# VH-VL binders against Apolipoprotein N-acyltransferase (lnt): the designs that were tried, part 7

Target 1, 229 residues: Apolipoprotein N-acyltransferase (lnt), of Prochlorococcus marinus subsp. pastoris (q7v0g7r236to464)
Amino acid sequence: WQTNMPTREKTNFKNQFINDKLISAQKIALSNDAKLLITPEGTLNNNFNLNFKSKIRMLAGGFRNSKNGLRSSLLGYQIGDKTYSSFIDKHRLVPLGEKIPGFLNIFSRGLSAVGGIQPGSDSRFFKWKFTQPLAIAICYEITDGFKIRNAVKSGAELIISAANLDPYPRKLHYQFLSLARVRSIENKKDNIIISNTGPSGLISEEGKIIKLFDPNTEQNDVVNPNFSI

## First folded at step 1 (VH-VL)

Design c3 (framework fv_becotatug)
Fold by ESMFold2-Fast, scan of step 1:
Structure c3 (fold): chain C 229 residues (1-229), chain A 121 residues (1-121), chain B 107 residues (1-107)
Amino acid sequence: as target 1 above (229 residues)
Amino acid sequence: QVQLQESGPGLVKPSETLSLTCTVSGGSISSYYVHWVRQAPGKGLEWLGVIYYSGDTDYNTPFTSRLTISVDTSKNQFSLKLSSVTAADTAVYYCARVLDYGDEYWYFDLWGQGTLVTVSS
Amino acid sequence: EIVLTQSPDFQSVTPKEKVTITCRASQSIGTSIHWYQQKPDQSPKLLIKYASQSISGIPSRFSGSGSGTDFTLTINSLEAEDAATYYCQQSYSLPYTFGQGTKLEIK
């Protein structure tokens, strides 16, 4: 689900709005016989709770609290869940000054803007009950080919790239898409991309764009990736 | 309570193939990745390679043409074969695990006791 | 490959002294550094993961810090049992690499 949601809303209002949108998105997903609903990075606010039981398996961008601080994550919801039952945390890359290429530096600036978020494991492998093993890239993590390769070597059958690129120029959105294509080609795995305002869609294991959502629109749509072990 | 135990011949002649096994006890072999690391006498640690959950492997560049890591799930064993050995391959060889589940698994949380391999004629 | 350089190579220390060991990476690696202790005739033992995360069963006197290229392992009050060689290791990219080691000897 490409959400196209405004960023600067009060927490209570945004939580009510997000719950309403999730109910709608799940209804649309179910009407299209989808097996999994995926949202962009940061879709759920900190301390978010569903006000309903999930009707579909869902991977939602959001936040979780750990002993080591707040973490940005992709949160797993099973059918019947009101709170997430699984997760994979974003690993923060902290570049050293001017040694980093310009676009990577811009990505790291965005991460640094959100105080209190602590880095998680650098592993990108996600094995979740009732889903195929996945390689997960949350925003800047798509730049780390080694970690995505390790997830695929570990058995991941599909790459999922979740992002929130709202703070960045449109040109960087398409650089993100280009990196996602490279990851698909080098690992011979399909890649599902989901971002708040785009790009979102499906890239094949040959790097072909199979489906691309319209940018800057709210779009709920089904993609059918090929799975390979 | 999982343990790793290396075993091998101890002495290997130059130009021959070194064969080592890492036996896993107390847990499932399919729940983690196994790395091989060696240490020459009086020297530091050197990473050799890894076998992943999928059965795929990665090797350190000096060893890519000589090294093979494999797994036998029926025997709960990982194996290392290093061909064309020389005196420079004399070292203590360790197997070490990385957990393949959860969200943190790229550090060596459990090591075998190590097995000394001497390459000598 | 990423080269890890430790300092010092060797240090002779007295009990209760605070000891710091530094590990420098040849390029930025985030927090993908792990620290190991190796006592004579024993296998390495994990002390700290991801630069600063504690390990169950490891005494609280061991702590880690750093990010990017500069990492530090601190033993805040050295005990006799801490005589060992200490290694840093990176998991940022293949091949995995270790520092050359720091040997601590008790006076």
Scores: ipSAE 0.000, ipTM 0.423, lowest interface PAE 16.9, mean pLDDT 74

Design c4 (framework fv_becotatug)
Fold by ESMFold2-Fast, scan of step 1:
Structure c4 (fold): chain C 229 residues (1-229), chain A 123 residues (1-123), chain B 107 residues (1-107)
Amino acid sequence: as target 1 above (229 residues)
Amino acid sequence: QVQLQESGPGLVKPSETLSLTCTVSGFSISSYYVHWVRQAPGKGLEWLGVIYHSGSTDYNTPFTSRLTISVDTSKNQFSLKLSSVTAADTAVYYCARDSLEYSSSFGDAFDIWGQGTLVTVSS
Amino acid sequence: EIVLTQSPDFQSVTPKEKVTITCRASQSIGSYIHWYQQKPDQSPKLLIKYASESFSGIPSRFSGSGSGTDFTLTINSLEAEDAATYYCHQSYSWPYTFGQGTKLEIK
């Protein structure tokens, strides 16, 4: 689900609105026989709870509190969950005050605006019940080819790239898409890209764009990667 | 008219696999989860796991390595298999239904239970 | 997992007396608590769902209340047929859990 909820305006959206959108997204997913619903990075506000039981497996971008502080995560919901039962935390944080490549410098400036985010585990390998293992890249993590390759070596059969690129220039969006294609080619695995305002879609194991959503539109659509979930 | 009925052997030897069936009638299984719950003699209720008609399952942590729940949609039957049983697995086993509805007025609670089947683990 | 603690474990009660059973959750569960009655050699029977909603066919003397972490099942005027063990059950999150049970005995 490409949410098209710009970051500038997203913080004003109430939890009820997000719940209503998730109900709609899950109904659309189920009517199209989808097996998994994926949302962009940061879709769910901190301390968000579903006001319904999830009817489909869902990987939702959001935040979680840990004993070591607030973490930006992809939150796993099994069928029946009202709160997430699995998670993978964003590991790659841009070092503040360091010189970094131009496009990564934009990420560094953006991360400061969130405040209080702590890095999680180094592993990009995500295994949960009823699905084949996944390799997860949250935004900036798409630049770390070694970590994604390690997840694939561990058995991941699909790459999921979740981002919120709305705060960044359009040129960075295209660089993100290019990196996603490189990760698919390197690992010979399909890559599902999901971003708040785009790009979103499916990239094949040869780096071919199979489907690309229209940017700056809300779009609930099904992609069929070359793997069973 | 709506009913769930458990069936299976009443006696299982230690180290063997306990196998039970829950037969469903009077409702569409696609609108409900089916749960398995057990109760040791004189003890309380313990949730074992859940299944949806698609074959999706989840198990309570103590049972993840020993428990398998499956469904045969053509027969409207759900099956429970628990391996490596011990005397501690002696209990009445129930199946119960839980609605998938997006409504707080319906679902979530176990509105229909089977009669239960006693399984004794002894040599 | 969410732990549900019931009080009392056991109570001996005279007919027509008002009985209160409590269930405390280890974390907030909203209104996702359900109450069951189990008589000897019978399966549990749903009494109250979502903390306060009476299930179809349940006598009006049974009522439920509470939200968050503290929940109560009340029997306004106890009848002899109410001798049973009562369980609370949370459906907020998997794994589903039950309270340890409250046994009511009629004098």
Scores: ipSAE 0.006, ipTM 0.443, lowest interface PAE 13.8, mean pLDDT 75

Design c5 (framework fv_becotatug)
Fold by ESMFold2-Fast, scan of step 1:
Structure c5 (fold): chain C 229 residues (1-229), chain A 124 residues (1-124), chain B 107 residues (1-107)
Amino acid sequence: as target 1 above (229 residues)
Amino acid sequence: QVQLQESGPGLVKPSETLSLTCTVSGGSISNYYVHWVRQAPGKGLEWLGVIYDSGSTDYNTPFTSRLTISVDTSKNQFSLKLSSVTAADTAVYYCARAPDDILTGSYYYGMDVWGQGTLVTVSS
Amino acid sequence: EIVLTQSPDFQSVTPKEKVTITCRASQSIGSSIHWYQQKPDQSPKLLIKYASQSFSGIPSRFSGSGSGTDFTLTINSLEAEDAATYYCHQYSSWPLTFGQGTKLEIK
């Protein structure tokens, strides 16, 4: 689900709005016989709970609290969950006061806007019950080909790239898409891209764009990736 | 605590295959990547390859055609085979473990446990 | 492949001295660097992970910093037991590579 949500929303209204949109997105997914609903990075606010029981398995971009601080994550919801039961944390943060490549520097400025965010485990391999093993890249993590390759070598059958590129220049949106295509070719794996305002869609293992959502629109659509070991 | 130990012939003839075994004791190797690294006398560390917990492998470019890494999980053993050896392959060979535990949100590529190393001399 | 260049390649140092070792990558690697210590006739040991995080049990005199292409390992007050060769190691891109090493000898 490409959400096309404004980045600057009040938390209370955003949470009400997101609950309503998730109900709609899940109904659309179920009507199309989808097995998994995926949302962009940062879709759910910190301490977000569904006001309903999930009707479909969902990987939702959001935040979670840990003993070591707030983490940006892709959160796993099973059917029946009101709160996430699994997660994979975004790990790639560059410390303040150190040299940062220009490309990565732009992404780190976005992270500063959230405040208090902590890096998580650097593994990009996500093994979740009732789904195929996945390689996960959250935002600029797609620049790290080695970590994505390691996830694929560990058994991931599909790459999922989740982002929120709304704060960044349009040129970075196209660079993100290009990097996602390279990751698919390098690993011979399909790649599902999901971003708040785009790009979103499906890239084949040959790096071909199979389906691309309309940018800057809300779009609920089904993609059918090929899984391969 | 977990320990790694390399073993194999200390002398290999040129053109033959170098075969080494890395035995893990004191713990399970589940959810770990195992690397092979070598060090020629008086020189630095050179990464050879890795085997992932899925059994898949990646090798450094100079070795792709002659290196094979494998695992026997029932014996907690990893093996390295390097074919068509020359004097340039004379080195101390190490195996090293890198943890991977995504269920607790803890993972790092750091090689935290190393074997003692085994010297292999290639000479006629 | 990413080439890691360390400086200096050799240094003779007095106990209690502050030592700085640098590692430069041929292209940006973010914070995807680890530091290893290898004492004579011993296996390498992990010192610093992810550029700046101390591995368990490592003395506080060791610290790491840097991002992108320039990285530094600092030993604030050298002890006799720190005589060793130090290696930086990147895992940002295949193939994995090590720096050439920096050897520290105690006077």
Scores: ipSAE 0.000, ipTM 0.407, lowest interface PAE 18.2, mean pLDDT 75

Design c6 (framework fv_becotatug)
Fold by ESMFold2-Fast, scan of step 1:
Structure c6 (fold): chain C 229 residues (1-229), chain A 120 residues (1-120), chain B 107 residues (1-107)
Amino acid sequence: as target 1 above (229 residues)
Amino acid sequence: QVQLQESGPGLVKPSETLSLTCTVSGDSISSYYVHWVRQAPGKGLEWLGVIYYSGNTDYNTPFTSRLTISVDTSKNQFSLKLSSVTAADTAVYYCARHEDIAAWGYFDYWGQGTLVTVSS
Amino acid sequence: EIVLTQSPDFQSVTPKEKVTITCRASQSIGDSIHWYQQKPDQSPKLLIKYASQSFSGIPSRFSGSGSGTDFTLTINSLEAEDAATYYCHQSDSLPYTFGQGTKLEIK
């Protein structure tokens, strides 16, 4: 699933729109016998809940509140969930993304800014109930070859790259794709790329990949290329 | 709750294999990974290697040919074997890990360390 | 490998003084630096993670800063219990490496 949704708006209308898009994406995934749906970084608003019970396992880009502050995450939904039951937090933050307007988070001495986006664990290893272990890179985390390699060494069988590229210059969209390819080659693992604008894809449990999308498009086609890179 | 404890011989002869065990208590090790770090008397800390959840390992360059790190999940133990030891291998050996398997980089849990002397 | 160089190697200080320890990396490591305190015959104890984040339970007099290649650990008002050797550690790339250590002794 991919959408050209604006990144800054957080309205009730946006939540309804997100729910409608997720229902459509799940329906398409299920019709193609997919077992896992992955959405772009930042797809869900803070405190977002589905208005339906998930019919497929889903990793959705979104936000979660922790006792130490707001986290940017991939949120895990099991079949039957209306709220996430698992997560992996983004560790690497960038200056032009994921900060409070007019204010940057403070991370010194264990202090966190109220209402700011906090870095999470730096592990990129994600093992979820009933799925294969994954190496997760959220946006600029794709630049951290060491952490992605550690996830693969821990047992990850596939790399997932999730991004929200709306705030960034078009040059970075191409660089993101190039880095994803480098990580796949380095680790001898396939990389599934999911982004709000730019390259994206979905995956089935059988290793079927939804077709990569061009920038500024929405598309759901199933392809089954060889997983070797 | 979670504790790491190193054990092994205090004395090893030159040319033999040093064998150490790190026992994890208070939790299951099936979701852990463990690093080994050593410290020669009066010297600084030196990273030796790590074993990941998958059983895969990475070793520091000087040790790749003589170091083996392994895990026995049924005994809740990680082991370090260092072959062809010399007096230069005399050190306190630590096992260390992150509190959460999802946390990387820093070591918030350390064993107490075990001193190994390599001498005839 | 990434080499970490600490300064100073040794410092004898009086209580209540401000102490600054530096750690310089041979190449950029972002914020992947961590600081440990080690007292004689004890294992190292984590103080600061990712350059500036205090670990739980660590006194507020300890703080960290820096990015890229230059990092500092500051003890704002030294206490007698702070007599120890301090190490920086990088986790940017394998192999993990440590600085040579800075020993602080109270007069």
Scores: ipSAE 0.000, ipTM 0.429, lowest interface PAE 16.0, mean pLDDT 71

Design c7 (framework fv_becotatug)
Fold by ESMFold2-Fast, scan of step 1:
Structure c7 (fold): chain C 229 residues (1-229), chain A 122 residues (1-122), chain B 107 residues (1-107)
Amino acid sequence: as target 1 above (229 residues)
Amino acid sequence: QVQLQESGPGLVKPSETLSLTCTVSGGSISSYWVHWVRQAPGKGLEWLGVIYYSGSTDYNTPFTSRLTISVDTSKNQFSLKLSSVTAADTAVYYCARDFYDSSGEYLPFDYWGQGTLVTVSS
Amino acid sequence: EIVLTQSPDFQSVTPKEKVTITCRASQSIGSSIHWYQQKPDQSPKLLIKYASQSFSGIPSRFSGSGSGTDFTLTINSLEAEDAATYYCQQSNSWPYTFGQGTKLEIK
């Protein structure tokens, strides 16, 4: 499909397909009375634009250009937006700690596959119009318990974990789920987990897995987290 | 080869809903993006909207509140409904396909229907 | 939205003459421009895709060129059957847009 096509056209066609999938996902979400659509990390291409006005609040994994370089982000779309109106940038590009095990080499290799990405603010607190504040972990930011706790201390009522685990071995997928459970327990907050492959689901404030989605199935499912009243 | 053919009433009263059908023959619709384009007498081409092979739709801004495009795969038919019509909606209406062939190559508007004239008049 | 402006709006031409029609985009669209011919009381017909690629069955006298914001459709040696209105169209972004059209008539 790349024969006789310049690179910009190939990117434009990929963006058209992503738009088509997003429209479909939003229609499914709305038919199930969903309040928010969340996509995995890196779902959108660099310089992606919606070709339609969003019908639902959406947090989409993607990229944004900043003065300090390219950021990997969750991009916030309000109802009616064609361009994101809010964002939270990925901060944690390299795990902190002294230990350098073999799995860290795999993690570092995956990180290096995305050249030119710069870290954003270390705050995981996301205050968004018309919704309760959120604590956001993009990929292995879930490993930073201090930053997630700070977001909850600042008023976040729900934890959202968005990842692209495709580059990583299946073992790390379940390690990600285990870390998400720990964050839910220590903060007494529900955690919504969204991933391209690997585990997706809802974890209760007690760390119980309420719902776990099949990682080998294309998933357009509705998750109902519990907010503090 | 592939053929697209529009059909529907040639006359619609103001404030009523215009309903048109595009019937596809000679090929499968499974890789089609079908567009609706109109042309007022003596004027240029105006894009109305598209339905993707996923069943999702996108409409040009002036028509968002009035336009519905749908597909019936059992009949190989695409439909356009335009509500609250006025004299300004008098035009020839075309359906046309965008096609992604088996290699993934995009073929923009490679086949068009013959067009159907719709007059909005009491 | 991307606005496409064609030039000329109208041209009366002599058989065998070389004709050029220009399409200018309000922002860069790479090579995502396509050209259509519409004869009176007929549907449009695809001539050229991606600025310069001829669609199957199109006579060799038709050719296209350009990139970025400026594009040209050329009819190398005009024939009587080429009397029609010609439209450019962009597929770089949504919504899809057409130029206003260029009408050619034979004198």
Scores: ipSAE 0.000, ipTM 0.421, lowest interface PAE 15.7, mean pLDDT 74

Design c8 (framework fv_becotatug)
Fold by ESMFold2-Fast, scan of step 1:
Structure c8 (fold): chain C 229 residues (1-229), chain A 122 residues (1-122), chain B 107 residues (1-107)
Amino acid sequence: as target 1 above (229 residues)
Amino acid sequence: QVQLQESGPGLVKPSETLSLTCTVSGGSISGYYVHWVRQAPGKGLEWLGVIYYTGSTDYNTPFTSRLTISVDTSKNQFSLKLSSVTAADTAVYYCARTGYEWLDSEGYMDVWGQGTLVTVSS
Amino acid sequence: EIVLTQSPDFQSVTPKEKVTITCRASQSIYSSIHWYQQKPDQSPKLLIKYASQSFSGIPSRFSGSGSGTDFTLTINSLEAEDAATYYCHQSSDFPYTFGQGTKLEIK
């Protein structure tokens, strides 16, 4: 689901609006026999609960409270869940010292723009019940090829890249797409990329763009990676 | 097209456990509920219980202590075990599928197995 | 549990007649009622879902109506093939329950 909800306006949306959109997205996914619904980074508000039981496996970008503070995460919902039962937290990219290249510095500024977010575990490996494991990259984590490769070495069969690129210039959207393609090539794994305003789509294990959604539009569409759910 | 088929012994002795299997073919069990419903000869339909694809179950109160429903995703099979059977458990046993439940949900049973007759007798 | 009471229990009807079967719930189930047809030695077949929505492939002579506690299945012009037992079923809450059935015989 590419939501097309710009970051500055997202905080005005009520939980009922998000629930209605999720019901619609899941109905569309199920009518197309999809096995997994993925949303962009930051789709769900903090303390969000579904007002229905999830009818499809879902990886939803959102926020969660932990004992160590607020986390930006991909939240895993199994069929039957009203609240997430699994999660993987966004980890802050921290290059040593002042050696941050200009473009990596921009990603660091993006993290800072979401005040109060604390870094999570640096592992990008996500294991779900009844599915093969996933390698997860949330926004700037796509720049860390070593951690994504470690997830694939641990058994991940598909890369999922979830982002909210609204804070970044359009040129960085193209760079993000290019990095996602490189990660697919390096690991010989398909990559599903999902961003709230784009880019979103499916990249093959050879780095070929199989499907790309129209930017700045709301789209619910199905992609078929080489992956068993 | 998705089909359900029940199988198991047609005759079970009193006090033993009846065991039935529902095999799903022609489609995925992902995202679906499978129910067990029985019908005593000449009588109406009686709901026994349900299982979600993920293994979560709910049982009708009269059967809670005797009934176990399970799923084997690798075989596309659902199983029913009913312990301590008596002649009152003689019935045709059906498995049936429902879709998903949303707010104001869709709980209709769109696909049914052919049914399997189980007679409890010595 | 939600109790569903059907009426009539039995009706013998002439071809082409209009038949109505009612189902009453012991508490409000909104529109969460579904209707099934069962012929002898066959499994039940879904006819109407959510009180009024026809299931795919079902003849247009079958229709449903109602909300809350009172529901009706109508067969507008009965055909010989419609001789069967009809059941209502509620999906509003667990346990799921069925009505006791209405048997239609055609003369």
Scores: ipSAE 0.000, ipTM 0.397, lowest interface PAE 16.9, mean pLDDT 76

Design c9 (framework fv_becotatug)
Fold by ESMFold2-Fast, scan of step 1:
Structure c9 (fold): chain C 229 residues (1-229), chain A 124 residues (1-124), chain B 107 residues (1-107)
Amino acid sequence: as target 1 above (229 residues)
Amino acid sequence: QVQLQESGPGLVKPSETLSLTCTVSGGSISTYYVHWVRQAPGKGLEWLGVIYTSGSTDYNTPFTSRLTISVDTSKNQFSLKLSSVTAADTAVYYCARGVDYYESSGYPDWFDPWGQGTLVTVSS
Amino acid sequence: EIVLTQSPDFQSVTPKEKVTITCRASQSIGSDIHWYQQKPDQSPKLLIKYASQSFSGIPSRFSGSGSGTDFTLTINSLEAEDAATYYCHQTSSLPFTFGQGTKLEIK
């Protein structure tokens, strides 16, 4: 599901708006005999709960609270879930602090420690109940070829790349797509890319773009990777 | 029993905005999914769009740039606005309640009840 | 978009005759099909929901069947009051769509 939702125009009704769109997306997915619905990074707000029982297995980009602070995650919903029952946390955060002068870097690190997003486990291997294992790259993690390769060697059958590239220039969107293609080729695994405004689509194990969604449009459609659900 | 009734001008000039109201009686509209459906003279039914209980909307593809559906809970009314009308927009317009039956999915299914319909003619 | 194709478009029928109207979906919709009756100058009325479930107040001569892509509405013994246009309607996928309609006229 490519959502094409404007990140800067979030409103008080965002959670209800997302629930309505998820109902529509799940209905469309089921009518097309889809087995899994995937959303972009950051689609769900912190403490988000479905106002309905999920009708399809879903991997939704969002946020979760942990004892060690806020995590950016891909949240797993099984059929019947209103709240996620599985998760994999984003490990590789964008290194903006490395661009800050030393004295400001201390300040920014202090702000992150107080209430910022914390990194999770460095493993990109996701063993989810009732599916084959997945290799997960959340946004910047697509640059870490070694970690993705390690997940595939551990048994992952499909690579899923979930992102929100809205804040980044169009050139980085093209670079993201190129990196996703390289990951597919070097691991001989299909890669499903899901992004808020694009690129989104399916890349084959040979690095071919099998399907690419139009950028900056809302689009729901089915892709059929070489993968068993 | 819940009843729906459409109202609005019977005649609209080409290029103007068509505005219709659907008034609900006999129940709270805060729990309603309301659909708009139209029927050109002698033709079949065409789904236009829906407004969900949250106020969120979905529109049929040909109408996404021209159609706005809204709700005013203080007046117990739903509204439809269709901009840049042409003679092809001449039709009877219906509002209809969508019923959520799929395991409390929050998703509208069959349509019941329907309003009586209001004819809108687009002519200069 | 899911296209619903009804057959026949038009039929002239004698009272007490059995009538079968079919609706074919361009892709599988499970049982998310509903049937409506529309008499001249009236709003549509729900007859059958979810392919085969009767709706309150509808005469027993109306029945529905089918799943996936092929659906049927049957009127077991046609009455004069059944002169109307019948529509199938899918709620499996947005946009929701209707069949083109089947008009029944009494001889």
Scores: ipSAE 0.000, ipTM 0.407, lowest interface PAE 18.0, mean pLDDT 74

